# Designs tried in a protein design chat: VH-VL binders against Cytochrome c oxidase assembly factor 8 (COA8). Part 105

Target 1, 167 residues: Cytochrome c oxidase assembly factor 8 (COA8), of Homo sapiens (Human) (q96il0)
Amino acid sequence: APERGAERRDTAPSGVSRFCPPRKSCHDWIGPPDKYSNLRPVHFYIPENESPLEQKLRKLRQETQEWNQQFWANQNLTFSKEKEEFIHSRLKTKGLGLRTESGQKATLNAEEMADFYKEFLSKNFQKHMYYNRDWYKRNFAITFFMGKVALERIWNKLKQKQKKRSN

## First folded at step 13 (VH-VL)

Design md26 (from mc2 with heavy chain S54Y; framework fv_ebronucimab)
Fold by ESMFold2-Fast, scan of step 13:
Structure md26 (fold): chain C 167 residues (1-167), chain A 124 residues (1-124), chain B 111 residues (1-111)
Amino acid sequence: as target 1 above (167 residues)
Amino acid sequence: EVQLVESGGGLVQPGRSLRLSCAASGFTFSSYAMNWVRQAPGKGLEWVSGISGYGGRTSYADSVQGRFTISRDNGKNSLYLQMNSLRAEDTALYFCAKESPFDYLWGTYAFDIWGQGTMVTVSS
Amino acid sequence: QSELTQPRSVSGSPGQSVTISCTGSSSNIGSGYDVHWYQQHPGKAPKLLISGNSNRPSGVPDRFSGSKSGNTASLTISGLQAEDEADYYCQSYDSRLSGYVFGTGTDVTVL
């Protein structure tokens, strides 16, 4: 039998949670944080008379959102996996079990985790540097297209005024 | 090597269902929107459906809306098309196609990579 | 959806130039949406030939060129060669349909 709602489990780091905006929304809707990236997705309203320039802006924003969600979903899963491996390795070195006497997962104190955080940050430094560069490039492009759309809307209003005067 | 390989086509009776698959390799699958395009024997290309990189947005041609469902599994680098209530006019070669990256200067989305297609024949 | 109109066939001799038109409406090309062109040889998948009205992907010969004016886009093949004998399709976006549309296709014959 098919699953109710047909929601698929995402086994990949690049997965995102699904959400549905209100039916009567005539503007962009912001959803809850994605399960994997912990970023809030935006559902973009598409007007019936969307111009090519408005479509380009919307698609740029949507593509940027998906790129951003993919990056952080992958980063968060990598962090979680390596953190767990580090904890298991350290507990094994100390001759300790992977679970506490109460059956819960054993953890390391903050001082013991400092080396892991330092190693993780240094190992991923170049990756995060390139992410930040691309993030700013994308936001500059979005701002530029927002400006173009604003100018298009002003031009269309001027054209409409000219048409009304002709009547 | 960037490649798309379709499968799942075949002969089916009208009113039945068929599921198509497209296996992607050689690129970061989740970064790109994917599309299904069909071509009836001796006819032109017709866009069927599209899905965003993370699967949060889908779109359909009017001729298939309500009958076909596009989906993807980014963990398996796979795209799917669930075809229900098949009709004779759905008979076509079905292509999987990848959208090009968004160009900040030009803002265009062309279908830059195509599979070889999988044939779906709906006949009694 | 065959929202874009192309001539059914175009023919030329080797070394000549041929032009294929792609005519849309106010909801697609007429609104300014970009036009892409694809080449399809018999039994093969389509290949992207021109993107964004006039841009050639890497590996596409410079004898292929695209242009757009008003509601009509054109693909020009200069120095026509035997291997250019194929079907050619234009593609754009249609705001009324909220989806992609292809042209009716043009069969190019090299005589």
Scores: ipSAE 0.012, ipTM 0.570, lowest interface PAE 8.7, mean pLDDT 82

Design md27 (from mc2 with heavy chain S54T; framework fv_ebronucimab)
Fold by ESMFold2-Fast, scan of step 13:
Structure md27 (fold): chain C 167 residues (1-167), chain A 124 residues (1-124), chain B 111 residues (1-111)
Amino acid sequence: as target 1 above (167 residues)
Amino acid sequence: EVQLVESGGGLVQPGRSLRLSCAASGFTFSSYAMNWVRQAPGKGLEWVSGISGTGGRTSYADSVQGRFTISRDNGKNSLYLQMNSLRAEDTALYFCAKESPFDYLWGTYAFDIWGQGTMVTVSS
Amino acid sequence: QSELTQPRSVSGSPGQSVTISCTGSSSNIGSGYDVHWYQQHPGKAPKLLISGNSNRPSGVPDRFSGSKSGNTASLTISGLQAEDEADYYCQSYDSRLSGYVFGTGTDVTVL
């Protein structure tokens, strides 16, 4: 249908890209990598008879996806800006121009860039530590709720007391 | 401090449009879903609309579906409600409310922070 | 329109206990969706009082407690005090409406 995939903008102010899966999906859909976060988004299928527990799991997974995409979109933006500023600063200190004779951006060698990576990692240590902490907490919660949903589904099968076989 | 402040309410005639705003401060706005809840004078609370942290998902009460549009600008820490084709029944105090973070122990969400509300009166 | 049914009013004397019921249907409380409770003093915004059926946010006295069974959730206020005089609203999620639903509200009067 012509409206499929239509959205007012490609990205949100947070730097997260938007995508649209096939309109009538009967299962979860995995999209292309986000332009800013480099992560593949998942569009979650909502079952006709979604239980409260299944809804909690889905909401947690959706929230975690949005949180993760936003974090990495912001981190990648920060990295790119600081990298360019570092290169410009070093070239200025050397008395060199920002462009080569061919019009390409002037770059630093691997040894010079090592200073930038060390500085960037040090500067962002606490931010990455908090991210990792929250990432593990979220994944623990997701695994826990996945277990609960699985138990609920097993119980529902047993409650039916029916033998279901297919050839 | 964590705070939500609504604005944009006023007196408006039936069939016209009005845009409400909610300014957020004291928390990472883009990390939380936001909602609009209204309360007619002397009446109870009614959920109007919700939007995910990134703005990628929106939802609406049947009474406003097709007439109202919720949106957010995370760069400005602001939530909006575009209200079109207003009716007398839309007369209410409009609150913006933040959803709590997912509680890893309890697995629940609630509206943990509310604004003061902005009054919308639809009358001739 | 409110989907969850609460008594219009509940009255008690200081020091007594009062209970407010919140009755839903199979598409909300009956399906096991969590119930949240809000307290609203006249002219003020609602305040989260109970989250996820029975959890108290920081700063909420232990006199307030919540429970849920079947299609009904209950808020109990023990040791009723004058400052508890307010409107109380329950809230849940409704799968039929694909949205949040509030209770009709209960006015608590401290006599």
Scores: ipSAE 0.013, ipTM 0.567, lowest interface PAE 8.6, mean pLDDT 82

Design md28 (from mc2 with heavy chain G55S; framework fv_ebronucimab)
Fold by ESMFold2-Fast, scan of step 13:
Structure md28 (fold): chain C 167 residues (1-167), chain A 124 residues (1-124), chain B 111 residues (1-111)
Amino acid sequence: as target 1 above (167 residues)
Amino acid sequence: EVQLVESGGGLVQPGRSLRLSCAASGFTFSSYAMNWVRQAPGKGLEWVSGISGSSGRTSYADSVQGRFTISRDNGKNSLYLQMNSLRAEDTALYFCAKESPFDYLWGTYAFDIWGQGTMVTVSS
Amino acid sequence: QSELTQPRSVSGSPGQSVTISCTGSSSNIGSGYDVHWYQQHPGKAPKLLISGNSNRPSGVPDRFSGSKSGNTASLTISGLQAEDEADYYCQSYDSRLSGYVFGTGTDVTVL
């Protein structure tokens, strides 16, 4: 029996994480949360006799996972970077350095940070709207191909039954 | 070895002045911020003043602002606290403390090395 | 002078776990400033016990741990031992005061 899934790893968005499924597994596997996206990756098992339609569905699911993880990894990194830049700029405006006179890292109060959160959400509203649109399109396509694969499996079972009766 | 040794404490009358010294050894003195922290007999810790290593920028607790002056001589590996217009409530054990870098980019500077302290008693 | 609020005393038996809270305000812990913890035995200088909320310096046993959430930081001592009997102080930075603030201090008694 094939255990190819145990020998391969998911290609994480931005190359930030990799996980190895259990070597005894011959089915899809769920990994730990990615360091940057916080999403759990799925490692898809590839059977030896995968149909072209099954391959198309699997690739679509893999590409959708990579797209989703890439979006959230980038969003989280952008949030962290812009948060730091906002803090630095506000401290400079106040005439303060990145560190206090005592050498401690300098930071902002909760009210000032609320300004950043409002700005970040507003700035990224359009980006999130396009993400949601694409997410629904991808989910529709996956559901459609899942239906096609299900019909193929039913048809193959019927063909096997007919062959069994004819022999 | 890394060491801080305070000196200059003693008995002084209210309204007078006293200068504390802290001798540092075992580390690159000019690379680290230095602080004075005091503790009144039987009481808790109170931060008094700090000075940066690179820029020499100073900071003071409200209770000592305008009366105390922190300074350093990097060539002599020494930290100083000039205390003017002393009050009875300034009576305390005065510690010299060094800040340590922890985080590489943001840094969390805790007081990683402390001296044994020098006792200042302000009474008539 | 706004100090960080700690319980005056905490007691436990050997092997027990004790937790010391350190509560601040929006100008210090609530603003995200890191919390450091110090242990002071009678007649001795304070010793750095926890740096940057949860980091243990070399030589500090792993039974000491720190955490921070919102306006409150906590120091937990698991497997309490006789040598843990000491005063414990938290410390942070206060943006309103533009300087460091210490907690009121907690006396840990090992029964």
Scores: ipSAE 0.000, ipTM 0.442, lowest interface PAE 25.3, mean pLDDT 79

Design md29 (from mc2 with heavy chain G56D; framework fv_ebronucimab)
Fold by ESMFold2-Fast, scan of step 13:
Structure md29 (fold): chain C 167 residues (1-167), chain A 124 residues (1-124), chain B 111 residues (1-111)
Amino acid sequence: as target 1 above (167 residues)
Amino acid sequence: EVQLVESGGGLVQPGRSLRLSCAASGFTFSSYAMNWVRQAPGKGLEWVSGISGSGDRTSYADSVQGRFTISRDNGKNSLYLQMNSLRAEDTALYFCAKESPFDYLWGTYAFDIWGQGTMVTVSS
Amino acid sequence: QSELTQPRSVSGSPGQSVTISCTGSSSNIGSGYDVHWYQQHPGKAPKLLISGNSNRPSGVPDRFSGSKSGNTASLTISGLQAEDEADYYCQSYDSRLSGYVFGTGTDVTVL
């Protein structure tokens, strides 16, 4: 089999250098928090002789990380956008400008902001419930496949031990 | 309701470029890896390229590596294939295909939803 | 270079069983990568028929079954019907190519 496939498999992260694991890392690497999701990305080590089962586990973990980061990035953007719209709407209703006399962003008092937070949490309750459900489903699957990988590794060691004994 | 619709195919001369689009609806587009698969007239299926749900990871068949670029715009629920340096051998019906949700019982990703394809003809 | 090998055609009469083989190599099926099967009627897009060697998606009749052993996967269609006349493709992942591979395709004819 040509080495072409193996070289293609090992190519490219496409990420910024500060977010990439060190080359030739033999372990998973944890990066700095993402600007939008505020979550730390995990860069997964890919063994040269990765089994199909190990590949399934890795892909599931990568997909779960992307899903999780996307959820929180969208949640944070939605929160920021709706907060700004709420503040701007209330200031417009009161006939006030968007900036203070010192040039800083105008804010609402604690009572008015409490109204926004209560509304936001209530409105997003169902969304967070579905997030938790999917989070548990994904973690169940990850745990299940981690168990399968562990059993595969135990079985391979037992087979290797028997081969050595029978020689 | 869950649909993929390809567009952008047509007649193009060798050495030129063409961009294909795939519009997705009825599912959370950004949650799934997407693929391009082609089929030459009267021939079988050939995988062309794949992209992760976030767009951070891409992969290509050897026959198109360096010439084609897969991308996605999750805000527009759209997948793209930029085809450069086209050859007569690239003539095919190009399908957009979605990877299935991870099957928690079986641990598999299959291509569960396909578009109807868009025809690309590379000829002088 | 390495597509999965399928017979070009298989034929049977209504009510009979037919089996389509899909033979790979050590870098794909032989390594234990899952095999998926697709059905394609003329002028239509492929439809997922079997996922993960033997799992049938909802809506697929139980007369379709899949199996895998070593380097070969098989699709069996029992109780063959006229509507089964189509092209069938297997698919797996190839570690050497770091990508997906499809079978050469099999034309099923109902006589």
Scores: ipSAE 0.013, ipTM 0.600, lowest interface PAE 7.7, mean pLDDT 83

Design md3 (from mc2 with heavy chain A33S; framework fv_ebronucimab)
Fold by ESMFold2-Fast, scan of step 13:
Structure md3 (fold): chain C 167 residues (1-167), chain A 124 residues (1-124), chain B 111 residues (1-111)
Amino acid sequence: as target 1 above (167 residues)
Amino acid sequence: EVQLVESGGGLVQPGRSLRLSCAASGFTFSSYSMNWVRQAPGKGLEWVSGISGSGGRTSYADSVQGRFTISRDNGKNSLYLQMNSLRAEDTALYFCAKESPFDYLWGTYAFDIWGQGTMVTVSS
Amino acid sequence: QSELTQPRSVSGSPGQSVTISCTGSSSNIGSGYDVHWYQQHPGKAPKLLISGNSNRPSGVPDRFSGSKSGNTASLTISGLQAEDEADYYCQSYDSRLSGYVFGTGTDVTVL
């Protein structure tokens, strides 16, 4: 049977990503990084004879991926928005415009931005703590179901050998 | 406080369309799968449709497949159900329901939060 | 149309124990999918009563208990009280339908 491993084909910093689906893949496929979350999505292979346990594991992994993608997409958008608002407020306080004479966005130096990073981390500490807790819970559950699926596959192989031997 | 509020129900003639909305508050909407469940007058619960947190995966009951479209707008904390080619048998109270967070080792999901429902009546 | 079969009604007196069965098939309960239970008072939305066969959400009295064996799940209400008069629905996932299925519903009457 033709097999394809994970593959990526990206266009750099323009934010344009190309997704090239594998032909007759028998494995999970890893896509390019999402524009908003900066995480690589996994497209899961669905076997024709997927067991209920295998389906449960796949759905758990898909749901965990979507949850993770959404968290980071929202986090990155919030960070960018608040950073831009902070820069704008500081420039206004200094009596400066939002753009330089060359038309580029006016920026703050590293020492000035340190205040923003400190505030952002403090404000989002509880949110990140809950994210980490849920991330561990989800990965523990995935590992548990992966173990159950592995045991099921071993048991099925043993059953097939026993049946063939008795015939 | 966590809550869901449905709207958009009403009286509509067979063959026409109607769009239902569900407004969510009190939780991170984009992190949870959402579902529509209906209940015909004096009858039991029937699952209609589901959508993943990102909106990337949708599912439908056979009775509504091809006629209904579930969607969400995470920026507005809103869930939608576009109902086309309505039939008399679609007459029901339509509930919006949230799937529980993954907090069980076995990876099960229940519908932990429900809205009050919005009534859809399809008649001539 | 519901895929899981429940009795239409169950009745009892205050303090009595009542049990509601929920019978499925090999594509749902029989495949090992968990069963969830909901309580619905007249004119109200359903409320999650039991999740994952036997887990009680915060605020649900311990007199409610769930179990599952083979193709059948059961909800037991011990020490039945007037406030328990409601409709009860079981729910599971069906691999053949690739979707959720509810029970036919059971009306519990007190007195």
Scores: ipSAE 0.000, ipTM 0.508, lowest interface PAE 14.2, mean pLDDT 80

Design md30 (from mc2 with heavy chain G56Y; framework fv_ebronucimab)
Fold by ESMFold2-Fast, scan of step 13:
Structure md30 (fold): chain C 167 residues (1-167), chain A 124 residues (1-124), chain B 111 residues (1-111)
Amino acid sequence: as target 1 above (167 residues)
Amino acid sequence: EVQLVESGGGLVQPGRSLRLSCAASGFTFSSYAMNWVRQAPGKGLEWVSGISGSGYRTSYADSVQGRFTISRDNGKNSLYLQMNSLRAEDTALYFCAKESPFDYLWGTYAFDIWGQGTMVTVSS
Amino acid sequence: QSELTQPRSVSGSPGQSVTISCTGSSSNIGSGYDVHWYQQHPGKAPKLLISGNSNRPSGVPDRFSGSKSGNTASLTISGLQAEDEADYYCQSYDSRLSGYVFGTGTDVTVL
């Protein structure tokens, strides 16, 4: 049976948006990009005759998606906040206002922003390395279970052919 | 110290509502799926509801579908169960339980940490 | 509604072995879904004993072991001790119900 969501909110507490697939779906559904992570969520369909291996694969993919979206939502929010703080700090140091004469947000040139990007990347290097390690581990596991599911399906088809020939 | 503490239980009349809370500490709350499991006096365990780490997905036992709502606030490390249209048969000790970390080789999800439970009595 | 079937009680003497069965159907254990085992002492919360049919969590003694065959899972307690006197529950997933199911529970008495 298809999974049912009882939540009415469009945005999860983790900063990840939730989207319900349209109609009764017999296949996976891909939603619009999340506000915070900028990743498209996938809503997985649960087959009526889902095997234990298929369930493990689906749960692994769902958990990996939520882990991935949570990581990037947090990263993007941190980046935006620190970027704004850096810009305001540098403008104050120069004795400049936060807005231009035309009312637009005051910005720094590319050379000035390069300092921020270098510091942000350096500060988050270890965090991103751990993310990449876990991402590879999760994708290895997904590929491994996909292989198990494929072999299970092949084996079941072979067993069905054998049974039909004996009958 | 990894710990779950339930609260919000009490005596309530049939047809009324009650909200349970579960406070988590000692682990990254948002990384794990959470569940509610109940146990009627002198009876066995019954799974009630589950919610994914981000809160995106929820699931319910047929006996509570449409009446109970599971939710979480990851900023407060808290899990909730809103129970509406309560019945005498909902009388039970309610546990919150955390799902284990994903095993990358085997894909096993067991309930590895449990709270002490909060008692809900539905009676006139 | 439907639960996994366990014997109501099992008894043994200190140092002996006891085995608790957990029998399901084609929609749960029979389909190959993993079985987990929990121990519950009176007035306490359940504690995970066995995950994924046979895996012991850190801190669980070697005398607890699990196995699964067909539609039945088994928990074996070897070298039975007084502190093993508790209720034991199996748990699996049921595809028909699209949710988790627990066993009826077994009371282990050490005499």
Scores: ipSAE 0.020, ipTM 0.636, lowest interface PAE 7.0, mean pLDDT 83

Design md31 (from mc2 with heavy chain G56S; framework fv_ebronucimab)
Fold by ESMFold2-Fast, scan of step 13:
Structure md31 (fold): chain C 167 residues (1-167), chain A 124 residues (1-124), chain B 111 residues (1-111)
Amino acid sequence: as target 1 above (167 residues)
Amino acid sequence: EVQLVESGGGLVQPGRSLRLSCAASGFTFSSYAMNWVRQAPGKGLEWVSGISGSGSRTSYADSVQGRFTISRDNGKNSLYLQMNSLRAEDTALYFCAKESPFDYLWGTYAFDIWGQGTMVTVSS
Amino acid sequence: QSELTQPRSVSGSPGQSVTISCTGSSSNIGSGYDVHWYQQHPGKAPKLLISGNSNRPSGVPDRFSGSKSGNTASLTISGLQAEDEADYYCQSYDSRLSGYVFGTGTDVTVL
């Protein structure tokens, strides 16, 4: 489930750049978290002899990744904007400045933020339900195509084995 | 008992500003998102702008983005629309409308209570 | 493009049934967002007639019913009465616009 606090770093060997896929990698590579969605993108490896089914699966996975990143980028921006506006509004109502005497950002406590979270969840409930529906649909489709690709690869290996045995 | 009453409409020249107000009564105003919806004479309904119950979120139709500002004063049970840089195509009856919250059984974000509207005419 | 498409007018005789379609796109009705229906008599504010695709608010006669399938929602008025002469608008939410969209409106005439 994508969470803003779910950012994770994989251990990279000393002296190896985190910004690029390893030069000799023949597998999908996981990139750094996106600035807006806070999700790690997957850089898909394209094999030289990619079948039409493999291409469809890869494109479906890429499209799903783009859809997922766009959804969470928009949600995170909306959340951040609304949170900031709520804090500013409540501070104005109390006659307090946006910064403390020391120049730090003024904040509200958890009890005061409860109204914001309740409203945000209520307003976004339908959006999140539809996101979950589409997420499940996309994952079922991906799983289905993964199964088809796996069967195709098994069948091709069996045909190759049979030809090698008959020769 | 549940009512919305709009005011502030009138005749205004292109490029000028006008501020609309909507007074709410009979419900907990701060608990509901509010919207402005307009209707040009003889035409259909067009959503203009919306604001969350707390006032923390606002949204605007592309046609008014950057020109109109929606705001609310929950202590006064009042909704506002500040309209700047008015154009002839902004001529319409402006309704304020209360948003229905999400309900697990019956759906969400319908406009269940409407005001009578206030007429804005932008003419040279 | 951003509006939901409705027929301009439908007509029927008293006692008949009429159906009004409301067609959207993948960013609104096609994404599963609920469709709401409003009735507007001349010179009056719109009145919520159907909420959440098929729910009838208190005070709305059971002659009015709603349904939704794919990109299209429908409002059906059975047992048509003279007082049903009005404009009818559908409404949904559009994720691309991050805002609400209304239908083009349908004028219902009772002959």
Scores: ipSAE 0.000, ipTM 0.454, lowest interface PAE 21.3, mean pLDDT 79

Design md32 (from mc2 with heavy chain R57Y; framework fv_ebronucimab)
Fold by ESMFold2-Fast, scan of step 13:
Structure md32 (fold): chain C 167 residues (1-167), chain A 124 residues (1-124), chain B 111 residues (1-111)
Amino acid sequence: as target 1 above (167 residues)
Amino acid sequence: EVQLVESGGGLVQPGRSLRLSCAASGFTFSSYAMNWVRQAPGKGLEWVSGISGSGGYTSYADSVQGRFTISRDNGKNSLYLQMNSLRAEDTALYFCAKESPFDYLWGTYAFDIWGQGTMVTVSS
Amino acid sequence: QSELTQPRSVSGSPGQSVTISCTGSSSNIGSGYDVHWYQQHPGKAPKLLISGNSNRPSGVPDRFSGSKSGNTASLTISGLQAEDEADYYCQSYDSRLSGYVFGTGTDVTVL
């Protein structure tokens, strides 16, 4: 029989209509793309014998994932909002309606949209620089703790080998 | 000011349901994990449930797993606890608590801000 | 269920020191998980007193100190004052339960 605590935590009722890992998984699980960030979330497996160092690494990875999803969700919303504002402004300047004769939203051609993309990238340059800086800092920290966990596992293996030789 | 205000507590019969709310203000709600902690009259603190900042991760104490559901609405700065199949043993003051920022040196989140609690009494 | 054991009560006179122990097991404090401490006055919400074994949040007097060794954490209150009369709880993470655990609580009385 499966462990009651692990089974119940994997099948939380509130998670049924949201991202929820497979029951009794002993590995990390990758979910479908988030509607807002378009990133695939990772649900991290928590071992029964998780060390403090392993917990620290897992929480760092979870927090980094949440930070990354928040950044891209906000960026995508800002992009969509400013894109619609730009299209509406240009159509108004041309004296055109917001809707076509068929009732669809009026659009601009690729050449006109290129102006928007250039302006958006320029306007958000500093924001993207700070994102890249923080992204590198976070990945450095993750790599550092991954190394510490690897060393811990090597030391544990050496201790186990020593105990077996003593028996 | 940073504050958490719980509501929704009251007297309820065994086997019924109750929904608790926690209104947050003074901080970026979506950036922090939130927890429910309860305290039975004259007894100690017991962790009930936790939810990550995005709502993507939830966890529950074994005593409430399958009966309680934690959720949040980041657009409304609100945390919820849906309590089903209530038992006399669920009678307690329910606190809403915020986790502190992640620290690379210590790694473990402490509960740095607490609400005043809302009383839930399960009695026939 | 409380997984961490504290004495039910400790008492001291004003100006003295008291120490509260918090004893866990191999699945929590014994595995090296951090211990946090909370102070609760009657009728009020708990207040974070010590985080990460020994770190004092802003506004907490330096009379309060924390330490951890093996499977036991300790909270020491030096220079006891009347306002220190409260309940004190330790908290850690338990890998077996995959969740947070609190201590049984200690009532501090200032005589």
Scores: ipSAE 0.012, ipTM 0.607, lowest interface PAE 8.2, mean pLDDT 82

